# VH-VL binders against q9vpl3, part 340

Target 1, 224 residues: q9vpl3
Amino acid sequence: RGKINIQRPKAPHYERARVVAVTQPKYPELPKAKSCFKTRAERTQQQQENPYNEIIAREVRNWLDHSRLVAFFHLSSITADDIFRVRVQLHKQNLHLKSYGSKIIEQAVKNTRYEAIVPLFHSNHCIVFSPDPEKTAALLRIVRRVPQMVLLGGIVEETMLSRNQLVAYAQMPGLHAVQAQLVQTLSQAPGHLIQQLQAHQNSFVQVLDVHAKNQMNEETPKST

## First folded at step 11 (VH-VL)

Design cb86 (framework fv_imvotamab_arm2)
Fold by ESMFold2-Fast, scan of step 11:
Structure cb86 (fold): chain C 224 residues (1-224), chain A 120 residues (1-120), chain B 112 residues (1-112)
Amino acid sequence: as target 1 above (224 residues)
Amino acid sequence: EVQLVQSGAEVKKPGESLKISCKGSGYSFTHYWIGWVRQMPGKGLEWMGIIYPSDSYTRYSPSFQGQVTISADKSITTAYLQWSSLKASDTAMYYCARLDYGDYFGFDYWGQGTLVTVSS
Amino acid sequence: DIVMTQTPLSSPVTLGQPASISCRSSQSLVHSYGNTYLSWLQQRPGQPPRLLIYKISNRFSGVPDRFSGSGAGTDFTLKISRVEAEDVGVYYCMQALQFPYTFGGGTKVEIK
């Protein structure tokens, strides 16, 4: 005969465990205070590096603040002699070709209206600055002869423009008022424009990828 | 043509004040740094400091901090190096030079130099 | 401070022969973005310094092809393939990576 232990009734143990689990206090663990602190060496290193980086970022901000024309380019491999010749031609038109590291550009434009340009600088790049927006046509004429420089977009009169909008601006008559009116017309929906600039960058990468893939998949042509 | 033109040679006595100049032309003065470099007679080059003329931000070599003042007046495209009280050990050739981090990351154009002689 | 050491102190060269100048930095001059901010300057007698080479190996405007720069990390070389009379002067290497900016001690190139 099977005996039943009647001296220790724990039958609803699962019910008791369930109640205890539901009523048990639960406090989220906070990261330890010290884990958010940097070591003395890390703080010293950051302080020493910050002045150096800020010096270069200061230069970049100055160019952005005092240029009525800013053009962004992807830059492929180019010799020092070739880029020097381009720089000389641009300088004659009061156009100033500059190259800065991506992290420096990011630091310079952080917390500014131009922060959205950062994705344009993930690969090799250069920027052309000018105080004279009427030089946009001269810029595009000069760069047309430099296949290593691919226009991505720019800023004219503090308004962000896509590649196509910059080309349209360059084709307007030299009358400043007419060009300013065009910029105003083209600057419809700034958020959409930034998305167009990013899409253009992505489309360019996609076009290069498709071209490279098609090139790799091509078979030797058969003679007729 | 990019040019940096410095003020003429100076002959001073110890304790006198002096301010020498470096005038930039042929480029956008406020977009480039100006550095000062000392060359003692028969010796090499020593970096003294730099200034950004757009906002007059300065950075000095520790060896020259507190001994000289670097300034700039962007309205006349001129940078300055000054001493409140000269010493015989300040006898040297002083050069100004243009610096840009977006171009060559080095001193690309140099002034002709200002010879400062301090003797009693 | 980054110390820049140049050798030799003096390089007498016969016209048309090559000259080589070495520069060693006490620390690597590679910036976190991969560029090396090492320049070479030429100072002819009685003249101000002139930029010859920037970022190790890039010739500045108007600098003849006979000048070339090479190197990596801490060891750098300036070469003149065929020395001409106008090349007489003192050559300096310079770093602009870290404050204070520092120059090498100079190498005097002269004709023998």
Scores: ipSAE 0.636, ipTM 0.836, lowest interface PAE 1.5, mean pLDDT 80
Fold by OpenDDE, second read of step 12:
Structure cb86 (fold): chain C 224 residues (1-224), chain A 120 residues (1-120), chain B 112 residues (1-112)
Amino acid sequence: as target 1 above (224 residues)
Amino acid sequence: EVQLVQSGAEVKKPGESLKISCKGSGYSFTHYWIGWVRQMPGKGLEWMGIIYPSDSYTRYSPSFQGQVTISADKSITTAYLQWSSLKASDTAMYYCARLDYGDYFGFDYWGQGTLVTVSS
Amino acid sequence: DIVMTQTPLSSPVTLGQPASISCRSSQSLVHSYGNTYLSWLQQRPGQPPRLLIYKISNRFSGVPDRFSGSGAGTDFTLKISRVEAEDVGVYYCMQALQFPYTFGGGTKVEIK
């Protein structure tokens, strides 16, 4: 029984070969992914300016301009359901989770004070907006439960903060509380200074008083 | 809760002007687009146009360009759809809807509709 | 304009049975960013449209699990695993890839 050479099968009989050739499913040539060699940057640049992006960019700008708290997150393998759950939780705290394309963000922030955020948007990302910077702690509390959301940084009161700075900010007492503390501290400083300045004088007066008393005692003749 | 409340039904004659309204509540009105959709009797849905209430930027469907005017008053969180001169063919249900590009990229909330009847 | 074609026009369904609606677009609805902007809407008799599914397969808030969306590129499907009486109405697919936004012609789901 001739060893069936599986590596070099004998060519089928001519008639069979014809039938096989005609019945072979012509698989459409997979478009040679010309894109495999294009850098992400090149791929993004070739994205035709979709007039749609400009419209959406307007929305993004509006969110940025009217938000006192903006937080940027990387999304790692998060499901739509998970996002929805987080969104609901955030919304209850007047925190608005949005997701936009990187090019939309780029267009939105181009030639603005927010241009520095562009490098943060190279992968799947989301943005949380809030009109209330005091909600930073609430935001962080919520997202801590979502390991798929990685905090990258944020903007608070028009100031760009790193991840660590944002965390630190969330731990600080409210701005008014801090200001009050500062005022209190500053108000105490002059008092302390005065006390210190007067301390030497008071000490000197005390010494003089003691000296005067001693002199008076020495001058009192023992009336025998 | 997000709500869009539209003005009541309108009965008009051809040639008359009309302005219907859509009031948004329960959300930041200035941050979301409002769209208008026409539904003729027994027919499907037709996109008419959208407006961004923050700056009143407006886009129209080509079929409705010049036929209607979409506007908004952000101070009272209201969007408007208006005709300068109604036609019998304008008889339809008109819906306003909120459009969210950041989340759903679609119309997520709808008004109850305004029936406009134009008859001689 | 992108043309959205729905089939069937009418879908009579027995209560408790599954229903399937197809939607085809004249061009790919895949955005350059990878998202596909297809939505499904439900319009019950005498009511405004309601968002059911967004971005092909994501259920909107409050939408029951019996509704599911699938598809890619130009072919999309809405499935109802077990049709209930409240599911009677017209269903529309909608593309939001480019202006003007366009709707399918609608599919009427009825109970036999």
Scores: ipSAE 0.360, ipTM 0.693, lowest interface PAE 1.4, mean pLDDT 85

Design cb87 (framework fv_imvotamab_arm2)
Fold by ESMFold2-Fast, scan of step 11:
Structure cb87 (fold): chain C 224 residues (1-224), chain A 120 residues (1-120), chain B 112 residues (1-112)
Amino acid sequence: as target 1 above (224 residues)
Amino acid sequence: EVQLVQSGAEVKKPGESLKISCKGSGYSFTHYWIGWVRQMPGKGLEWMGIIYPSDSYTRYSPSFQGQVTISADKSITTAYLQWSSLKASDTAMYYCARLDYGDYFGFDYWGQGTLVTVSS
Amino acid sequence: DIVMTQTPLSSPVTLGQPASISCRSSQSLVHSYGNTYLSWLQQRPGQPPRLLIYKISNRFSGVPDRFSGSGAGTDFTLKISRVEAEDVGVYYCMQARQFPYTFGGGTKVEIK
């Protein structure tokens, strides 16, 4: 009777428990947050492992090849639980949060039109990828509730956009022709765009650093 | 239930134009890429290209770039593969398939295929 | 381009006996999250391809448990533990690690 949705096959509870017992997981669970918390030391070690970096650089290129929306964020300290909740919300909107070291990003985009993004990744960062540029508005609505993630800019339809340009794009209706025209209009100054992205990153990093230092001085029970 | 239904078999002469279709149902059509795959008689599978139906963004295999046009109409949940001028070497079975962007990067559901025969 | 090589080209098997198909990529398909975008497809005579396995070892919905995938890096295997009559067909491996996507040459499974 009727067609069955094979994308959601159901097995009895007993069978699922049995499969889990038989196929004991050997590998750690997919990293939910720690990949976004790479330290400078971890980044330096990753840079020294060139064959590994080339493999991951291909992953970055594959994401760029499949994505028409790429958003770059500065990432402040955030708990594993909090970033997991953000990943879940983003995933429901076909938005995929990833983190990569600066050398890997440089290797991935070197000799491409996107080489100019490398300076954005010299501090803690993460990237959101999507095949659907109309999801830019959904992305920004979700990120508004996550103060630890600060938008630096992005790439839409192969065009590099500053933070302000990406915000403007998000306000447009989901009409392909209108959005394409806006992207073309916004892409007028590539050199100035990079300066704007770097200035925004530095400004927010400075604000976050001052705030963090003030909170540490207030919270720690130490005399000044 | 996810389903991709392709148009019927075509018999054409070299130089003629052709447009075949792939209609999606049972899922959010605009949330999934549609890929086109060629299978020449007695041969294996060849990836031709993909389209994202929400805005008709396309990507082509280098060997098919400029030889075919992929398009989509989201209002009727249909993707298309088109030739401006057919060649005898275009004789093949053509499949459309849905690609899940995210974890898979693989083709999870396939159409039944459209046989295109180009004879002189 | 990543080249996918399958062996054997044909695999005659006796009903109820196991079958094994190998797939080798010219380049590694691994990445930082431990996912590998290698899939196995089945094409029965006169039918369209059907997804069997994705990300090396995950069975697609509706696929019998006699099908299993394994491997890492550049070397991958599809196994059928007990071949049934309906398993006759051509099997393809596919990589989606980078554009262009590429398929293996195919392995024909037939009953001897």
Scores: ipSAE 0.007, ipTM 0.457, lowest interface PAE 11.4, mean pLDDT 76

Design cb88 (framework fv_imvotamab_arm2)
Fold by ESMFold2-Fast, scan of step 11:
Structure cb88 (fold): chain C 224 residues (1-224), chain A 120 residues (1-120), chain B 112 residues (1-112)
Amino acid sequence: as target 1 above (224 residues)
Amino acid sequence: EVQLVQSGAEVKKPGESLKISCKGSGYSFTHYWIGWVRQMPGKGLEWMGIIYPSDSYTRYSPSFQGQVTISADKSITTAYLQWSSLKASDTAMYYCARLDYGDYFGFDYWGQGTLVTVSS
Amino acid sequence: DIVMTQTPLSSPVTLGQPASISCRSSQSLVHSYGNTYLSWLQQRPGQPPRLLIYKISNRFSGVPDRFSGSGAGTDFTLKISRVEAEDVGVYYCMQATHFPYTFGGGTKVEIK
């Protein structure tokens, strides 16, 4: 058959309404698809996609394993031109902005010490990596000018830090010893930190939900 | 700043072995994939395969599987493309190119190319 | 393998005039992540390829704004709004959605 995977993510309401409204008489023959042929085509496509997923997951694990600074962000709608400008500014500071699909991140960190970060990536996101944790202050200074990027938390010197802990780290003087001492002071068990990161993300989602509803209603009328 | 420098042109006879190189600089070599692309004289581009230098994981195009070997030495930030026995049909320009899936999802920086001529 | 068909094979254009290159894939290039991994490369005579556009429509670093990409699914277009002498070369589309990665046959842009 000439058609291969013409399926799109469905809009069930629209499709059902269309079927009900304009249903054509059914043909007596069942679709003449050869089950053997269709099964083989589906297997071939699935096999092609499997190596691809492992390739990207390998890349994600490598970035996590070799970065002393990893910062997680929620990413709101942003133009390609604007994100490019941010990427250029970050790159000058040896900060590397990367975006990976949520399913690939899950595949990459499953059964690893990073598995706890998976809940952060159920919405639009991006990650900034650097081999240099002293660049945390530069990172936050750059991102402060980008309202579409909202800090969720991060990993510094293999220690998971909440948003507030990472901000505190960034405010310390650029002395390695002082910064290392702060990380030890701010650090906590990964399980507890993940709960804090999830709480912050849930709070952010609540703020976005309220903001979106207010924009849909075009602001609540203000009482004078 | 990001640069891929390939080894010089080669003139070989059928049956000879060959190993050409691609040296990366100006970036973290182990964090990016290196791909190899063939361009036969007067023809278009053909993807041959990729390698991840961090652990030397490779993926080949089915058309090149078993015909070439791709390898990398991260201590000298160099990737390699190797033939055990050259054929006249291997005469082509060979490019290495950097690839990243977290950014451009494609080949962003290219080497200058290595011309391989296999005399009949 | 995904077949990438480019038209035209050659595009003679007058300096300052627009040029348009079409690329058609034998299958949809929409990845399961929702992105379409279609890139455009430029190869000037005697030079290696250079990335122009990635993910259909995003310009790479240093690429002039006269280059633009558009399209969806299986049909993609590269446009040069005002062709300059330095734009002479062969242009290739490339897909990275499916393995193996495949290139279009190329379109030669030349001055008439």
Scores: ipSAE 0.680, ipTM 0.847, lowest interface PAE 1.3, mean pLDDT 80
Fold by OpenDDE, second read of step 12:
Structure cb88 (fold): chain C 224 residues (1-224), chain A 120 residues (1-120), chain B 112 residues (1-112)
Amino acid sequence: as target 1 above (224 residues)
Amino acid sequence: EVQLVQSGAEVKKPGESLKISCKGSGYSFTHYWIGWVRQMPGKGLEWMGIIYPSDSYTRYSPSFQGQVTISADKSITTAYLQWSSLKASDTAMYYCARLDYGDYFGFDYWGQGTLVTVSS
Amino acid sequence: DIVMTQTPLSSPVTLGQPASISCRSSQSLVHSYGNTYLSWLQQRPGQPPRLLIYKISNRFSGVPDRFSGSGAGTDFTLKISRVEAEDVGVYYCMQATHFPYTFGGGTKVEIK
């Protein structure tokens, strides 16, 4: 029984070959992915200006402009259900979780004061917006329970903060409390300075007083 | 709770002007888009257009471009749909709906609808 | 404009039985950024539409688990695992990937 050469099958009989040739499914040539050699930048530039991008970018800008607290998160293998749960929790605290495409963000912040956030959006990300910067602690508390949400940084009161700075901010007393403390500290400084300046004078007066008393005691004749 | 409340039913004659309203409450009105959808009697839903109340930026469906005007007054959290001259063919239920591109990318909340009847 | 075709037009269903609605788009609904913005809406008799599913398969808040969405590209399906009396109404698919937004023609779900 001749070893069927599976590597070089004998050419079928001419008639069979004809039938096979006609019945062979013509698979459309997969478009040669011309895109394999295009840099990410080139691929992004060729993306036809989707009219949607402008529309959504407008929304993003509006959120940025009206938020006093903005936090940026990387999303790592998070399910839609998990996102929904987090969204609900955040919403209860007047925290608004939004997700936008990186290109939309780029367009939204281009030539604005927010342009520095663009490098944060290279993968799956979400943004949390709030009108209340005092909610930073609440935000962090909620997201701590969600390991799939990784804090990258944020904007508080128009100031860009790193992750660590944002965490530190959340631990600080409210702005008014801090200001009050500062005022109190500053108000005490002059008093302390005056005390220090007067310390030498007071000491000198005391010494003189003692000296005067001693002199008076020496001058009092022992009336025998 | 997010709510959209629309103005009451309207009965008009051909050639008359009409402006119906949609008031939003329970959310930041200026951060979400409002869309208008037409539903003719016994028919399906038709997207008409959207407006961003913050700056009144508006986009229309080509089918409704020039036929209606969408506007908003953010101070009273109200969006409007208006006709300069009604036609009998404008007889329909009109819905306003909230749209958020950052979450659902769809109409998540709807008004109760405004029935507009145009008859001679 | 993107044409959304729903089938069937009418779906008579026995209570407790499953229902399935198909929606086909004339073009791919995959956005340039990778998302597919397909939604399913329910309109009960005499009521406004209600959002059921967004982005193909995500249930909106308050939507029962018996509703599920699936699909990709141009073919999408809404399934109701066990139809209840309150599920009677017209269901619409909607695409928001391409401007202008467009709806399917609707599928009427009725109880036999």
Scores: ipSAE 0.768, ipTM 0.877, lowest interface PAE 0.7, mean pLDDT 87

Design cb89 (framework fv_imvotamab_arm2)
Fold by OpenDDE, second read of step 12:
Structure cb89 (fold): chain C 224 residues (1-224), chain A 120 residues (1-120), chain B 112 residues (1-112)
Amino acid sequence: as target 1 above (224 residues)
Amino acid sequence: EVQLVQSGAEVKKPGESLKISCKGSGYSFTHYWIGWVRQMPGKGLEWMGIIYPSDSYTRYSPSFQGQVTISADKSITTAYLQWSSLKASDTAMYYCARLDYGDYFGFDYWGQGTLVTVSS
Amino acid sequence: DIVMTQTPLSSPVTLGQPASISCRSSQSLVHSYGNTYLSWLQQRPGQPPRLLIYKISNRFSGVPDRFSGSGAGTDFTLKISRVEAEDVGVYYCMQATYFPYTFGGGTKVEIK
C-alpha cells in the first residue's frame, strides 16, 4: 500500500479536481483592518483629539474656575471604600473630592493660568475643590487621618501654594481677622509717634515748671 | 441630599410640542452634567444626550440628534427636554440623571421619571 | 456604537441563593488612560434606575455588600451573594468609556 505522501499529495483525477474546485468554500478576504497598523502613539493622539476628552476637560476647568480652594493629593494604595469615606467627610464641609485622568487634566489646563499644576499629576492623584478658602484648615484636619492621601500643594485665592505654604495658610487667622489686626496696628502707630514727638516737649515744660517754682520760692521774702 | 425632580406625566397628540423639566437640588447644579435617558414601554434604557448646565454645552446621541433639544436654566437649577413635533413612537418614560466624571463616571442620581404618552 | 450584551435575559432565583449576571461589550471598555467605565444599575418595578456599581467593582453609596462587580476588558459580571426580596427588578450594565454611552438589554431578576 503506497505511503500516502501527505506533503505532496498526488493531484486528484481531473473529474475529482473539478468537483473540489467548485465545492471549495470561498472565504471572503477579511478586510485588513487599517487599525492594526496604528502605533500606540497614533492611537493615543487620535484619542486625545476625541471630543469626549474635551467634554471631561470642560468640567475640570469649571471646577478650577469656580473654586477658591484647590488642593492636590497623591494617592498611595488607597481603596475605593476609603476614598468614599473621605469623600463623605469632605462633602460635609463643602469640600469636593474629584479624580480625573492625568491627560484630561493636562488638556483642561493647557494654555491656561493653571498650566503649572501639570507636573503634580504624574501618578495616582485626587483633587479637592471648595468655594471657601476658609475650609483649608478643615481639609487638612480630615486628610491628616488618611495617610494614603499625601498633600502635594494647592491653589488658594488664585495663588499657587506649596505644601508647606498651604499648611501655613491653614494656621493663619482668617483674612478679615488679619486685616483687622493690621488696621489696629496701623491705627496705633500714629498715636505712638505723637507720643514720642510730644515726649520731649512735655519734659521740657516740666523742667521749666520746676524752674519757675524754684524761682518763686526764692523770691518769697521771709516775712519776719 | 441630592435630588432630581421631574415634571409630571404628559398626554399629547402627534404633532404637538412638549417640554419636560428636571430640577436639581442638594448640590451645585452648575458643576455636574445632566443626562436624559429614554425607556420605551417594556424596553431597556437608551441614552439620549447630556448637558453641562454651567454653559449649556450639549451633546446628543446620534440616534436622537435633531429629534430632541436639551437645554438648561442654571438660575433655577432646571434641565429640559423638548420636542418640536411629537410622534407616537415618542411614547416612553423619560429619566433625567446626574453625571459626574470626577467621581463615578456614571449616572449617580436619577429623577423619578416623566411618562410621555403620545396618542391620536 | 458599543454594543452591550447581557445574559441571561431572565434570572429566576430562590431567596437566599446567589445570582450572577454577565455583561459583554463589543469592544474593550478600557479607556486610553487606563480606566474602565462600566457601571451596573438596578431598576425595581415602578422605580427609576439606581446606581449599584461604578468602575467595574466599586459599590455606590448605600449599596449592600451582597452586591459585587468584577471583570475586565470586555467581560463583566454582577454578583448577588444572597438574593433578597428587595433585589427583584431589572439590572443594566452601562458603558461610559465611549461616546455615546450605551446600556445592556437588561436582566430581569425574579424570585422563584
Scores: ipSAE 0.615, ipTM 0.814, lowest interface PAE 1.0, mean pLDDT 87
Fold by ESMFold2-Fast, scan of step 11:
Structure cb89 (fold): chain C 224 residues (1-224), chain A 120 residues (1-120), chain B 112 residues (1-112)
Amino acid sequence: as target 1 above (224 residues)
Amino acid sequence: EVQLVQSGAEVKKPGESLKISCKGSGYSFTHYWIGWVRQMPGKGLEWMGIIYPSDSYTRYSPSFQGQVTISADKSITTAYLQWSSLKASDTAMYYCARLDYGDYFGFDYWGQGTLVTVSS
Amino acid sequence: DIVMTQTPLSSPVTLGQPASISCRSSQSLVHSYGNTYLSWLQQRPGQPPRLLIYKISNRFSGVPDRFSGSGAGTDFTLKISRVEAEDVGVYYCMQATYFPYTFGGGTKVEIK
């Protein structure tokens, strides 16, 4: 092990001394504190400049470009075996669960219409991709049984949807005509149309909510 | 059932060209990287390079840059490793393996290997 | 290049006894997100490598629970709690944090 690593790091006074040595001009010549600081700075800079992030970002962009359904989830602590079972269930429905670091996602979506999703990935997360948007209902049924996965939102047919909008979308088969209108609106000059899209999405959600309530009301009397 | 199936063993003379294959099945071929790994007789594993079949982007280990070519044909879900001129030192077992950055960040499924013997 | 050093070179073990393999990297394998891309592979005689453990401690699908991984930074360990006859083979650690990806030299597990 290196000198820096074995510098009695568990002592509270040692950590305080290191902070003081780094920030305090009186001890700027302490090689251990400066070497540690310099090593961390060099590592951070090297990782930022490393083409490694761009290589992985190719994978993310490929999934985004070839998926008509993308769902974003917060992921709480889950065992490897449990996540594997979820992945198997999703795979049977042509749903592909992936996890990428937030900086990789940021690099993948930088200067694209999807740059707005970056804040969703400042905590533990995962993404489900599918070429088939009609699998949204199947996705939500599977994920409902996985409390560690919390839906944050998604993209359907290149249209960004909030959590509630995506849930509502899942409850309405045959939404192709309305979906096409949303996609067309989003595909036009994004800056000027963002507010218009928000108004349209609110109207769309209201339509979906009414439909969902009508289905629920019709089903409830049958169950009795 | 993710599976990688490699071409059969090859016996070649120094100076000959060779192209070996790795066919993927049971998954979306264009969404995963394929890596190639060399294992010389009685030795350990050496990473040679990777390819992303969707756009044919390649990255090589410095030790193998210019010595081999990695390619892929996504229409038949097959990756390739080729030599323009084989050397006796190329005698080894060659493995292809699927690389997944979105979950395992490592080689999760491996082909059965292709033994290449180069001797005069 | 990151140098991956495995010890021991060979590990003769009695059936049912534990085995421990160490892997040391020449520098820290922590990625910028705090993840460490350290994997363990098993190669049985005459067979291709098989993924056992990924991201230090996560068992791959179908891998028996007698296999476990641990470690941080530069020092990593693969443990087999109860060695069985089918565990004979060579074990490799691998890092994928930096290019080029590098493997350890391997540890041969044998029954005696």
Scores: ipSAE 0.597, ipTM 0.821, lowest interface PAE 1.8, mean pLDDT 79

Design cb9 (framework fv_imvotamab_arm2)
Fold by ESMFold2-Fast, scan of step 11:
Structure cb9 (fold): chain C 224 residues (1-224), chain A 120 residues (1-120), chain B 112 residues (1-112)
Amino acid sequence: as target 1 above (224 residues)
Amino acid sequence: EVQLVQSGAEVKKPGESLKISCKGSGYSFTHHWIGWVRQMPGKGLEWMGIIYPSDSYTRYSPSFQGQVTISADKSITTAYLQWSSLKASDTAMYYCARLDYGDYFGFDYWGQGTLVTVSS
Amino acid sequence: DIVMTQTPLSSPVTLGQPASISCRSSQSLVHSYGNTYLSWLQQRPGQPPRLLIYKISNRFSGVPDRFSGSGAGTDFTLKISRVEAEDVGVYYCMQATQFPYTFGGGTKVEIK
């Protein structure tokens, strides 16, 4: 369970002294930590120097660097037996389902082109990797039967795609140039990925709807 | 199917060098860690170290650091455990096992073991 | 190093009866990321270890549902609801919460 913020060490002295649970009086300067409080810099330094984090982060970076298809999912409560069956079915298609802690993903992608994905991992999640982007359609067919896995978006050929863009990629692989042009703007604004993905999903859906409507009108001219 | 096949039993004298192997098949070798575990005769299990075959990054247990060398050759999907100079106390069964932090966070598949006997 | 202590050292059981193995760690196995990396392994005579349970209570592939794991913090239990002849062997708990990874001393399950 990714509930790191809930597991933060409490400070009983402050709870007893402060009856009102103020969200935090403004502390632009915090004196050196003497007890349970860790500064953001100290926490970051510990994460960077921790060999355990680095070991797992190596694995995450290797998957990201050597996968031409990466799909991100929200994962609802699921039994170990059920997720194992999904892993087996995905593996037959050269699709590899992995689960990593949010802090490990953050460390792995920090200062890389993938940094924008960090907001996707604030809740329970899993990732599917593959060296073969043509497997996107197979992935979506398999996941359709697993309601606990909800597609959030992905990376195809190093391009970040929203859910709708990834679905469209699976449906029109022969239109590579058109697909690439539509999704290139996704990489321009890291840091506000979820809001940007929603905006791009709406724009992309609108473009697809207009295109589908035009195709329908061209295909079936009305007889008098 | 995932399979780890280890080299055959070895009988050596103190001071000799030795290199034993662990060949992986049925999975992406470069995306999984390989760990080595020692089991002395009639005793329990001891973790020795791990290697990431993709970049040959290694991490050793403090009690085995400097005592052994772990390496891997990804072109033949094989990991190795070696000693420059064996001691009688190295007599044990040695297991290799696969580890992936994104799957089960444990050693999920194990080799059959290599028995190493060191005696004068 | 985290020390893992298993009890009992041996467990003679009649076929079809339950067996219970306890594992206690010298410090909490809860990782700072919220997970508890406690596994159970089975080693049959003359064979390599086999993963049974991972992250306290999750059965590994192919493991019969008569095996179950439970526990939290420093105290963990492996239960076999009805022991079969094939369950004879030594069972180990293992922690992967911090380096070095450490194993319990083992519990031998044998048929009376």
Scores: ipSAE 0.595, ipTM 0.823, lowest interface PAE 1.8, mean pLDDT 80

